# Designs tried in a protein design chat: VH-VL binders against Protein phosphatase PHLPP-like protein (phlp-2). Part 20

Target 1, 227 residues: Protein phosphatase PHLPP-like protein (phlp-2), of Caenorhabditis elegans (q09564r761to987)
Amino acid sequence: QIGVSGSRGMKNKQCIRQVRVENTFGFIDGGSNSYMSSSICRFMTSYLKENVSMDIRSILLRCHCELGEEGERLGASVMIIRVHEKRLEIASTGTMSAAIARNQKLKMIINGRYEIDDDEYSRIREAHGFVDEENRINGVIGSSRQIGHFSTFPVVLPTHSYRNIQLNEQIEGLIVGNNMIWNMLSIDDLNSTFHNNRSPIVVAKKIQDQLQSYDYGGNSNILVLRR
Short names: E, the ipSAE of ESMFold2; O, the ipSAE of OpenDDE; V2, 0.75 times the mean of E and O plus 0.25 times the DockQ between their complexes.

## First folded at step 12 (VH-VL; framework fv_necitumumab)

Design h3 (from g4 with heavy chain G105K; at its last look DockQ between E and O 0.10; V2 from the best seeds 0.00; counts 0 for: pae E 14.7 > 2, placed apart)
Fold by OpenDDE, look of step 12:
Structure h3 (fold): chain C 227 residues (1-227), chain A 122 residues (1-122), chain B 107 residues (1-107)
Amino acid sequence: as target 1 above (227 residues)
Amino acid sequence: QVQLQESGPGLVKPSQTLSLTCTVSGGSISSGDYYWSWIRQPPGKGLEWIGYIYYSGSTEYNPSLKSRVTMSVDTSKNQFSLKVNSVTAADTAVYYCARDYYDYKDYAFDIWGQGTLVTVSS
Amino acid sequence: EIVMTQSPATLSLSPGERATLSCRASQDVYSYLAWYQQKPGQAPRLLIYDASDRATGIPARFSGSGSGTDFTLTISSLEPEDFAVYYCQQRTNWPYTFGGGTKAEIK
């Protein structure tokens, strides 16, 4: 079962988009750029339809490669999820996060809010980039792991996280969302919402409502998968 | 309402550089929703997309023209420009600037300039 | 690049008649297709985007349909001002490409 919810925020721009092709889900966060998210969404949809069995990691990389010149100064976070009968695959770059519900508890499996460690700092600096006091790359980019941003190469790279999780009876579902969801809502709140509601649609909507209750005026997007 | 207006010389000699400017009025060029584009149309022929530029300077060019085309944007003047190098008779066309509008839907080229004829001739 | 083919090249009709214009893509462009109208001496005007959505200010007599490779622009009842050249444009892959156009002329 699938539940989806989102908000375009005050500016009414769709900077976060979802794709679904059969058992594959795409999540694209273009930051403040609705064209970027649209472009990637369009490509991903087309590509998934034509390449249904392709490795999702490869698809993610292909999204990066297909950005063309628009990717010079623009970028996006992309997450791809493929649901099999007995396993769940996730490939993600950027700021998107995912948590799996297991044994009545949510566990983060992809954390787009990763901390820049010393090695990453060194890498960024060596590439002549910098991290500002707000943890932005070169003062403007939200993550050093994103597709696009070619002009910053190799400061920003499409480094992805990959998960291949065996589905068993203990797994209840999955929550995917952009960074602001996870910044504003605690894992305990999300856990409560997930387990107190059977319908993934209701779960997604309630999460959205909770986010809005904090006067968040930006884009948000939520995907809930429930067994 | 937003309006676009092309300006530049109507005559260019072969091998020279064609230079055009599009002035945007009635709205700011500095918007994340728009990709400012150039399209041309040879006399009596169809339309060819040249490329676009984003307010931040990001560009995409038609591969057929990429080697000869450069676009720039001046946010302070609310303008964006096109340069085509090494022009030939084949570059004779009406050149249009247009706004490519992308939001939650693909609104395509929703606003056009009136177009300006550029003739390449000795 | 994706090749867009429009047919017929010329369509001769009378006011009040139904016009059907075809646009075919060399490969699947899904619903990412726009239609433009161009009158002599004027810039193109957006009619339809996303294959079937009418642009702002476009009369209801204009409608777009289709997906994949085959698309249709329909003018339910031609008005005198509708006699013009119509172009389709795919917006799936760079470079965006236009069809060769269909000229709707008065019979």
Scores: ipSAE 0.000, ipTM 0.526, lowest interface PAE 12.6, mean pLDDT 90
Fold by ESMFold2, look of step 12:
Structure h3 (fold): chain C 227 residues (1-227), chain A 122 residues (1-122), chain B 107 residues (1-107)
Amino acid sequence: as target 1 above (227 residues)
Amino acid sequence: QVQLQESGPGLVKPSQTLSLTCTVSGGSISSGDYYWSWIRQPPGKGLEWIGYIYYSGSTEYNPSLKSRVTMSVDTSKNQFSLKVNSVTAADTAVYYCARDYYDYKDYAFDIWGQGTLVTVSS
Amino acid sequence: EIVMTQSPATLSLSPGERATLSCRASQDVYSYLAWYQQKPGQAPRLLIYDASDRATGIPARFSGSGSGTDFTLTISSLEPEDFAVYYCQQRTNWPYTFGGGTKAEIK
């Protein structure tokens, strides 16, 4: 049976939030904007309760469409995970990443959009946007794919990544986290932590401890699913 | 190098609205890396965070002041502003504007304005 | 709201002495603590962020330590320019809150 353990982060300032409704988990990263993450969290919670079987890709797009006036200039990263008996779905837009543990190795399956490749660079230029020397979109936005940022359309798009993963005996679990976890910790370190500890709660706690040893001080949102 | 400068009236009568402006020079308020905060300090006393604004207009206010406070930003003038409604003598303080990072890192207020004394008196 | 308590209220020391300033939070603030120095008639200046990291241009004689609820600012050997008021600030929760200050003055 698949166990779930999560961490709401190291701060009470909650710019990164989790939501759970039945078998569906949502992770929202508003960057430094606590109100954005709170607003999306409340909408997603209510919407899921009334639409428990709605496709997670549709829910993610609905989160984008239901942003109010703040969505004009602000955005957020959203990841939605739905756990079924024999499969797992992930839909994500923004800067969060996920890695699957299979055959004693972690493999990144969703990589947050921290880097702009040549194709995306060209798309941004064709949309009359620009990427500055720090890889920020229009000088301010950390990802070219997030919900919100309506005033930039079509520079920043809410286009999601989607994964449907069949759960077989080789699938050991999943690690999900905001971009800082993956930026500060290597996949090898995460792999060791995951496979040297049986409890998903212990894995999540040790990842938090490792972040502290590298002087990380911001919010973290760590979910560990273990088979 | 980035500098912040407060401006506004030094004297305000009770029940009126206190209005202050912070001008950013040597850098852009729309750089996207920063929050912009107001902090106040009554004469001879400690510091109180009032709130922040991001260049997009997004705000967070100290709950103790939230009902009376409004902040705004004008990116074309490279400025952000504070209004405090219905002031009393308790609002007499030196008011500072300050810069904070908009990032996953939890830096602190690394650049402060010079401060401006606002006295609330009849 | 998280209450920050600084002690002592006043330190009377001579140049060359070690100063130890304490800051205690009313609840866990992890490592999200900053220290500021304020001289008379001036704005505060950032010394330490994230409990132990020195801000740009801050001399090595300033060091911060602690986590959770108990924090310390240490000045290993006081210089004449270090006699000022020092404030701690928690940055874990809104509203950000400051301690009441510790005044370091010449004995």
Scores: ipSAE 0.005, ipTM 0.444, lowest interface PAE 14.7, mean pLDDT 82
ESMFold2 (binder alone), look of step 12: mean pLDDT 93; pTM 0.948

Design h4 (from g4 with light chain Y96F; at its last look DockQ between E and O 0.67; V2 from the best seeds 0.00; counts 0 for: pae E 4.9 > 2)
Fold by ESMFold2, look of step 12:
Structure h4 (fold): chain C 227 residues (1-227), chain A 122 residues (1-122), chain B 107 residues (1-107)
Amino acid sequence: as target 1 above (227 residues)
Amino acid sequence: QVQLQESGPGLVKPSQTLSLTCTVSGGSISSGDYYWSWIRQPPGKGLEWIGYIYYSGSTEYNPSLKSRVTMSVDTSKNQFSLKVNSVTAADTAVYYCARDYYDYGDYAFDIWGQGTLVTVSS
Amino acid sequence: EIVMTQSPATLSLSPGERATLSCRASQDVYSYLAWYQQKPGQAPRLLIYDASDRATGIPARFSGSGSGTDFTLTISSLEPEDFAVYYCQQRTNWPFTFGGGTKAEIK
């Protein structure tokens, strides 16, 4: 079962979008750019329909390659999730996070709040980029690993993280969301919401309501999968 | 402290079936926190993962062996077992059972049995 | 199947020296890599998981590093009990393949 809740907040257009083709889910965050999220969403939907068995890591990189001229300056965070009978695959680049629910606990398995370590900091400096006090690349980019930003190459790279999670009977579901959800709400709060409500639609809505209680005016989107 | 112990015949004739049992003590095989694996090591050579079983009976096998390998679990005896059909000299190895703590794929085989040598010979 | 290649096959070193063992994957295994130590006549012993995290009871002289396809096990100052065979293993997906091993020998 799937629950989705999203809001453009006070912005004119939705910059965070979701895709589903069979057992594959895409989650796209264009930041402040609705064209980027819409373009990637359209490409991913079409590509998956024609290539339903393609490796999600390859799909993610293809999304990078197909960005065109807008990808010179702009970028996006992309997460692709594929649900199999006995396993769950996640490929992600950018600032989104995913947490899996098991045995009354919620654990972050993809962390989009990655802090830049010494090696990555050195790599960025050698590529003529800089990291500010808020861990932004060149003062504006929220991740050193994101699709697009061709003009920054090799400062921002489209490399992805990947998880292949073995599913067992104790796995109850997962929560996916853009960075703001994880910055504003604790893992314990999210865990309580997930386990106190059986409907994934209700879980997603309550998370969205909690986020809005903090007067968050930007885009948000929550995906909840439940067994 | 959790301990694993392999048991079974040390000598098996070619074309027969190799059968091994791993007994778990100091802990429960029925825990959803662990997968239970068999690994083998031919004399003087490296390690080969054979497969795993979950306490529910769910399994995954190394594709190179899948057609002739089966595993089972007996939660009432706190044991899991391996069967390898149609053995040849290439199946001569030390066989280990091992525990894999399920941490969403982030861990490894933290407890091993002592191993048992199985020789395939006429 | 993901092929794990270890080098060198044999390290000949003296106690007190630094050992550097290499493990290379045929495709990206991210951080899902474990290192094991095996002494003659014994079962393997887990040293490192998740590329760099030491297992319980493993001395601080053992450290793991790397991600993606290239990984290193470092023993900062060899002790007499460290002369053994070392195996890496990828944990990204089954089959969970092992490297061929690196034997650390006394020179």
Scores: ipSAE 0.285, ipTM 0.740, lowest interface PAE 4.9, mean pLDDT 86
Fold by OpenDDE, look of step 12:
Structure h4 (fold): chain C 227 residues (1-227), chain A 122 residues (1-122), chain B 107 residues (1-107)
Amino acid sequence: as target 1 above (227 residues)
Amino acid sequence: QVQLQESGPGLVKPSQTLSLTCTVSGGSISSGDYYWSWIRQPPGKGLEWIGYIYYSGSTEYNPSLKSRVTMSVDTSKNQFSLKVNSVTAADTAVYYCARDYYDYGDYAFDIWGQGTLVTVSS
Amino acid sequence: EIVMTQSPATLSLSPGERATLSCRASQDVYSYLAWYQQKPGQAPRLLIYDASDRATGIPARFSGSGSGTDFTLTISSLEPEDFAVYYCQQRTNWPFTFGGGTKAEIK
């Protein structure tokens, strides 16, 4: 079962988009640029239809490689999820996060809010980039791991995280969302919402509502998969 | 401590069915944290994962053996079993049962049985 | 399937020496790699999981490193009981496949 919810916020731009092709889901967060998210969404949709068995990690990298001129100064976070009968695969770059529900608990399996450790900091500095007080790259970029931003190479790279989760009866579902979902809502709050509601649609909507209750006026997008 | 022990015939004729049982002691097989697995090793060769079974009966097999392999679990006896149909000399191996500890992708075979040699010969 | 290649096939060393074993994957397996030790006539024993985490009860002289396609098992100072066959296993793509093994033998 699938539930989705989102908001364009006060800007009324769809900067976060979803793709679904058969058992593969795509999340694209273009930040503040709706054209970026649209372009990647279009490409991913077509590519997935033509390459249904291709490794999702390769597809993610392909998204990076297929960016045109817009990729010079713009970037995006991309997450691809493929659901098999016995396995769940996730490939992700950027700021989006995913949590799996198991035995009445949520566990973060992809954390787009990763801390820039000493190694990553050194890498960025060696590449002649910097991290500001708000943990932004070069003062403007939300993550050092994103597709695009070709002009900053090699400061920003499409480094991705990958998870291969074996599915069993204890796994109840999955929550995917952009960074603001996880910044404003605690894992405990999300856990409560997930387990107190059976419908993934309701779960997604309630998460969205809760986000709005904090007067968040930006873009948000939520995907809830429930067994 | 949890222990695993393989049991079954050490000799099987070609075209017959190999049947083994793994008995788990010191702990319950009905744990959601583990995938109960079979691995085999031909004499002098490497290791091959045959497949696993969950306590609920859910299974996944190596594609190379899928057509010939069946696993089952008996929670009342704290056992899980392996059957390999239409065996040939290529199926001669030491067969291990193992516990696969799973933690959201961070997992490995942490407990093994001693292994049992099964020889396929006429 | 992902092919795991271990090198060298045989490693001849003396007690007290440093052992370095290599494992290469045909494609990126991230950190989903385990190392096992197998002594003659025994079942394999888990040494390392998630590429670098030591299993319970494993001596500190064993360490794993690497990510992506290249992995290393290091034994800082070989003990007599460390002479065995070592296998790596990728756990990224099903079926989870083992390397061919490296035999550490006494020189």
Scores: ipSAE 0.062, ipTM 0.705, lowest interface PAE 3.1, mean pLDDT 91
ESMFold2 (binder alone), look of step 12: mean pLDDT 91; pTM 0.933

Design h5 (from g4 with heavy chain D33E; at its last look DockQ between E and O 0.71; V2 from the best seeds 0.00; counts 0 for: pae O 3.2 > 2)
Fold by OpenDDE, look of step 12:
Structure h5 (fold): chain C 227 residues (1-227), chain A 122 residues (1-122), chain B 107 residues (1-107)
Amino acid sequence: as target 1 above (227 residues)
Amino acid sequence: QVQLQESGPGLVKPSQTLSLTCTVSGGSISSGEYYWSWIRQPPGKGLEWIGYIYYSGSTEYNPSLKSRVTMSVDTSKNQFSLKVNSVTAADTAVYYCARDYYDYGDYAFDIWGQGTLVTVSS
Amino acid sequence: EIVMTQSPATLSLSPGERATLSCRASQDVYSYLAWYQQKPGQAPRLLIYDASDRATGIPARFSGSGSGTDFTLTISSLEPEDFAVYYCQQRTNWPYTFGGGTKAEIK
């Protein structure tokens, strides 16, 4: 079962988009650029249809390579999820996060809000980049791990995280969302919402409603998968 | 501590069914953190994962053997079993049962049985 | 399926020496790699999981490194009991496959 909810925010721009092709889901966060998210969405949709069996990690990298001129100064976070009968695959770059529900608890399995550790900091500095007080790369970029931003190479790289989760009866579902979902709502709040509602549609909607209740006026997008 | 022990006939004729049982002691098979697995090793060769079974009965088999393999679990006896149909000489191997510890992607065979040799011969 | 290639097939060393074993995957397996040790007549024993994490009870002289397609098992100083066959296993794509093994033998 699938539930989706989102908001275009006050600017009415769809900067976060989702794609679904068979058992594969795409999640694209273009930041503040709706054209970026649209372009990647279009490419990913077409590519997934033509390459149904391709490794999702490879597909993610293809998204990076196919950005073209737009990728020089723009970037995006991309997450690809493929659901098999007995396993779940996730490949992710950027600021999006995913949590799996197991035994009435949510556990973060992809954390797009990773802390820049000493190694990453050193890497960025060696590449002649910097991290500002708000943990932005070169003062403007939200993550050092995103597709695009070719002009900053090698400061920003499409370094991705990969998870291969075996599915069993204890796995109840999955929540995917952009960074603001996780910034505004605690894992406990999300856990409560997930387990107090059976319908993933309702879960997604309630998460969206909670964001709105905090006067969040930006873009948000939530994907909830439930068995 | 948890221990696994394989049991079954050491000799099977060609075209017959190989049948093995793994008995788990020192812990319950009905744990959600484990996938109970069978692995085999032909003499002098490497390891091949046959498949696994969850305590609920959910299974996943190696595609190379899927058509001939059946696993089952008996929680009351704290056992899980393997059947391989239509065996040939190529199925001669030491068969291991193992516990596959799973923690959201971080998993490996952390406990093994001692293994049992099954020879396919006329 | 993903093919795991181990090298060398045989490694001849003396006690006290450093052993370096290689495991290569035919495609990216990220950190989903385990190392096992098997002594003659025994079942395999888990050494390393998630490419670099030591299993419980495994001596510090064993270490795993690598990501993607190239992985290394290092034994900093070989003990007599370390002479065995070592297998790597990828756990990224089903079916999970093993390497052909590296035999560490006494020189």
Scores: ipSAE 0.081, ipTM 0.720, lowest interface PAE 3.2, mean pLDDT 91
Fold by ESMFold2, look of step 12:
Structure h5 (fold): chain C 227 residues (1-227), chain A 122 residues (1-122), chain B 107 residues (1-107)
Amino acid sequence: as target 1 above (227 residues)
Amino acid sequence: QVQLQESGPGLVKPSQTLSLTCTVSGGSISSGEYYWSWIRQPPGKGLEWIGYIYYSGSTEYNPSLKSRVTMSVDTSKNQFSLKVNSVTAADTAVYYCARDYYDYGDYAFDIWGQGTLVTVSS
Amino acid sequence: EIVMTQSPATLSLSPGERATLSCRASQDVYSYLAWYQQKPGQAPRLLIYDASDRATGIPARFSGSGSGTDFTLTISSLEPEDFAVYYCQQRTNWPYTFGGGTKAEIK
């Protein structure tokens, strides 16, 4: 059977939140703003409970629309995952990544660490934005595709990525995390941790321990799904 | 190199079951890297995906055909098969088998059989 | 079901000319789109996957572009062997659906 485990890190104020309603999982990264992650979490939980079969892409767009005035300057990364009997859906905007474990190998299937390519750079410049040397938009924003940031429109867009993935017998599980996990740990290290440990709770805790060995004390959000 | 070869009767009477087999040579059907599909093309018309089967026997069918279609796999013979029940003249088509590399939805049908015409006529 | 619409139905051009084939989806299919070439009496042949990536052995004169609902196959300089029927296929969700085809023929 499939198990679930997550770790939110060691900080007092939580800017990264998780939601689960039936077969649907939400992951919210408000950056440095705990109000953003908390308010999106409350909305998504309530909305999903009344609209459990709603398309996850529509839910993600609704999260954008419900940001209110805080959405003028602030934004959030949102990933929604729905597990069906024969398939897995993921809709994501922002800086979170997901990797599937299959046949003793992890492969990144949603990459929130995407560097701005020439086409996206051109789009941003034509929209009168700029990208600094650290790949921040207008010197501040970490993703050109994220909910919120209404005042930058059309520089930052709430456009999402989407995956509809066939679940077969070789699929072993999934690791989801904010970009710090993927920046600090190699895919090979994550793969070894996943495959050397049966329990998803143990996998998540060992990833957290590896993160701490690099002297990282910020928020981290690790979800491990295992068949 | 991998090759796919369809086999089966060219003529089937209405209300009977159409049965086709695809034989895979130069490779193994038991590879977890591929899904195996049937696609059909009525004469002079476009292509219709019928469904896929994985080597484990897991299937997905086009909803328009799901009530009449079954697929099976025989790994010992390196074959997969299609049955279409209760056929009518509308099921007359060239039937192709095809290989689909599993890259989490990012790929396509990279190897096709040559196709076999099945005519449904009394 | 996602409907794929190809235009034009027929494209009459001379060898050496540039061909532009259009494919539109009734819903967002992101980049999960393939292009196939089919000659008379033959099975389809994969040209392009993931909207813009050439399959193994496909010449550089074939290029795919687009995302979302609007896609284009471009043949930069037509060769005699390129006159065939071209199909697009969305791969976002089941059933996988094909366009009606564009026939490229010699003018």
Scores: ipSAE 0.577, ipTM 0.844, lowest interface PAE 2.4, mean pLDDT 87
ESMFold2 (binder alone), look of step 12: mean pLDDT 91; pTM 0.938

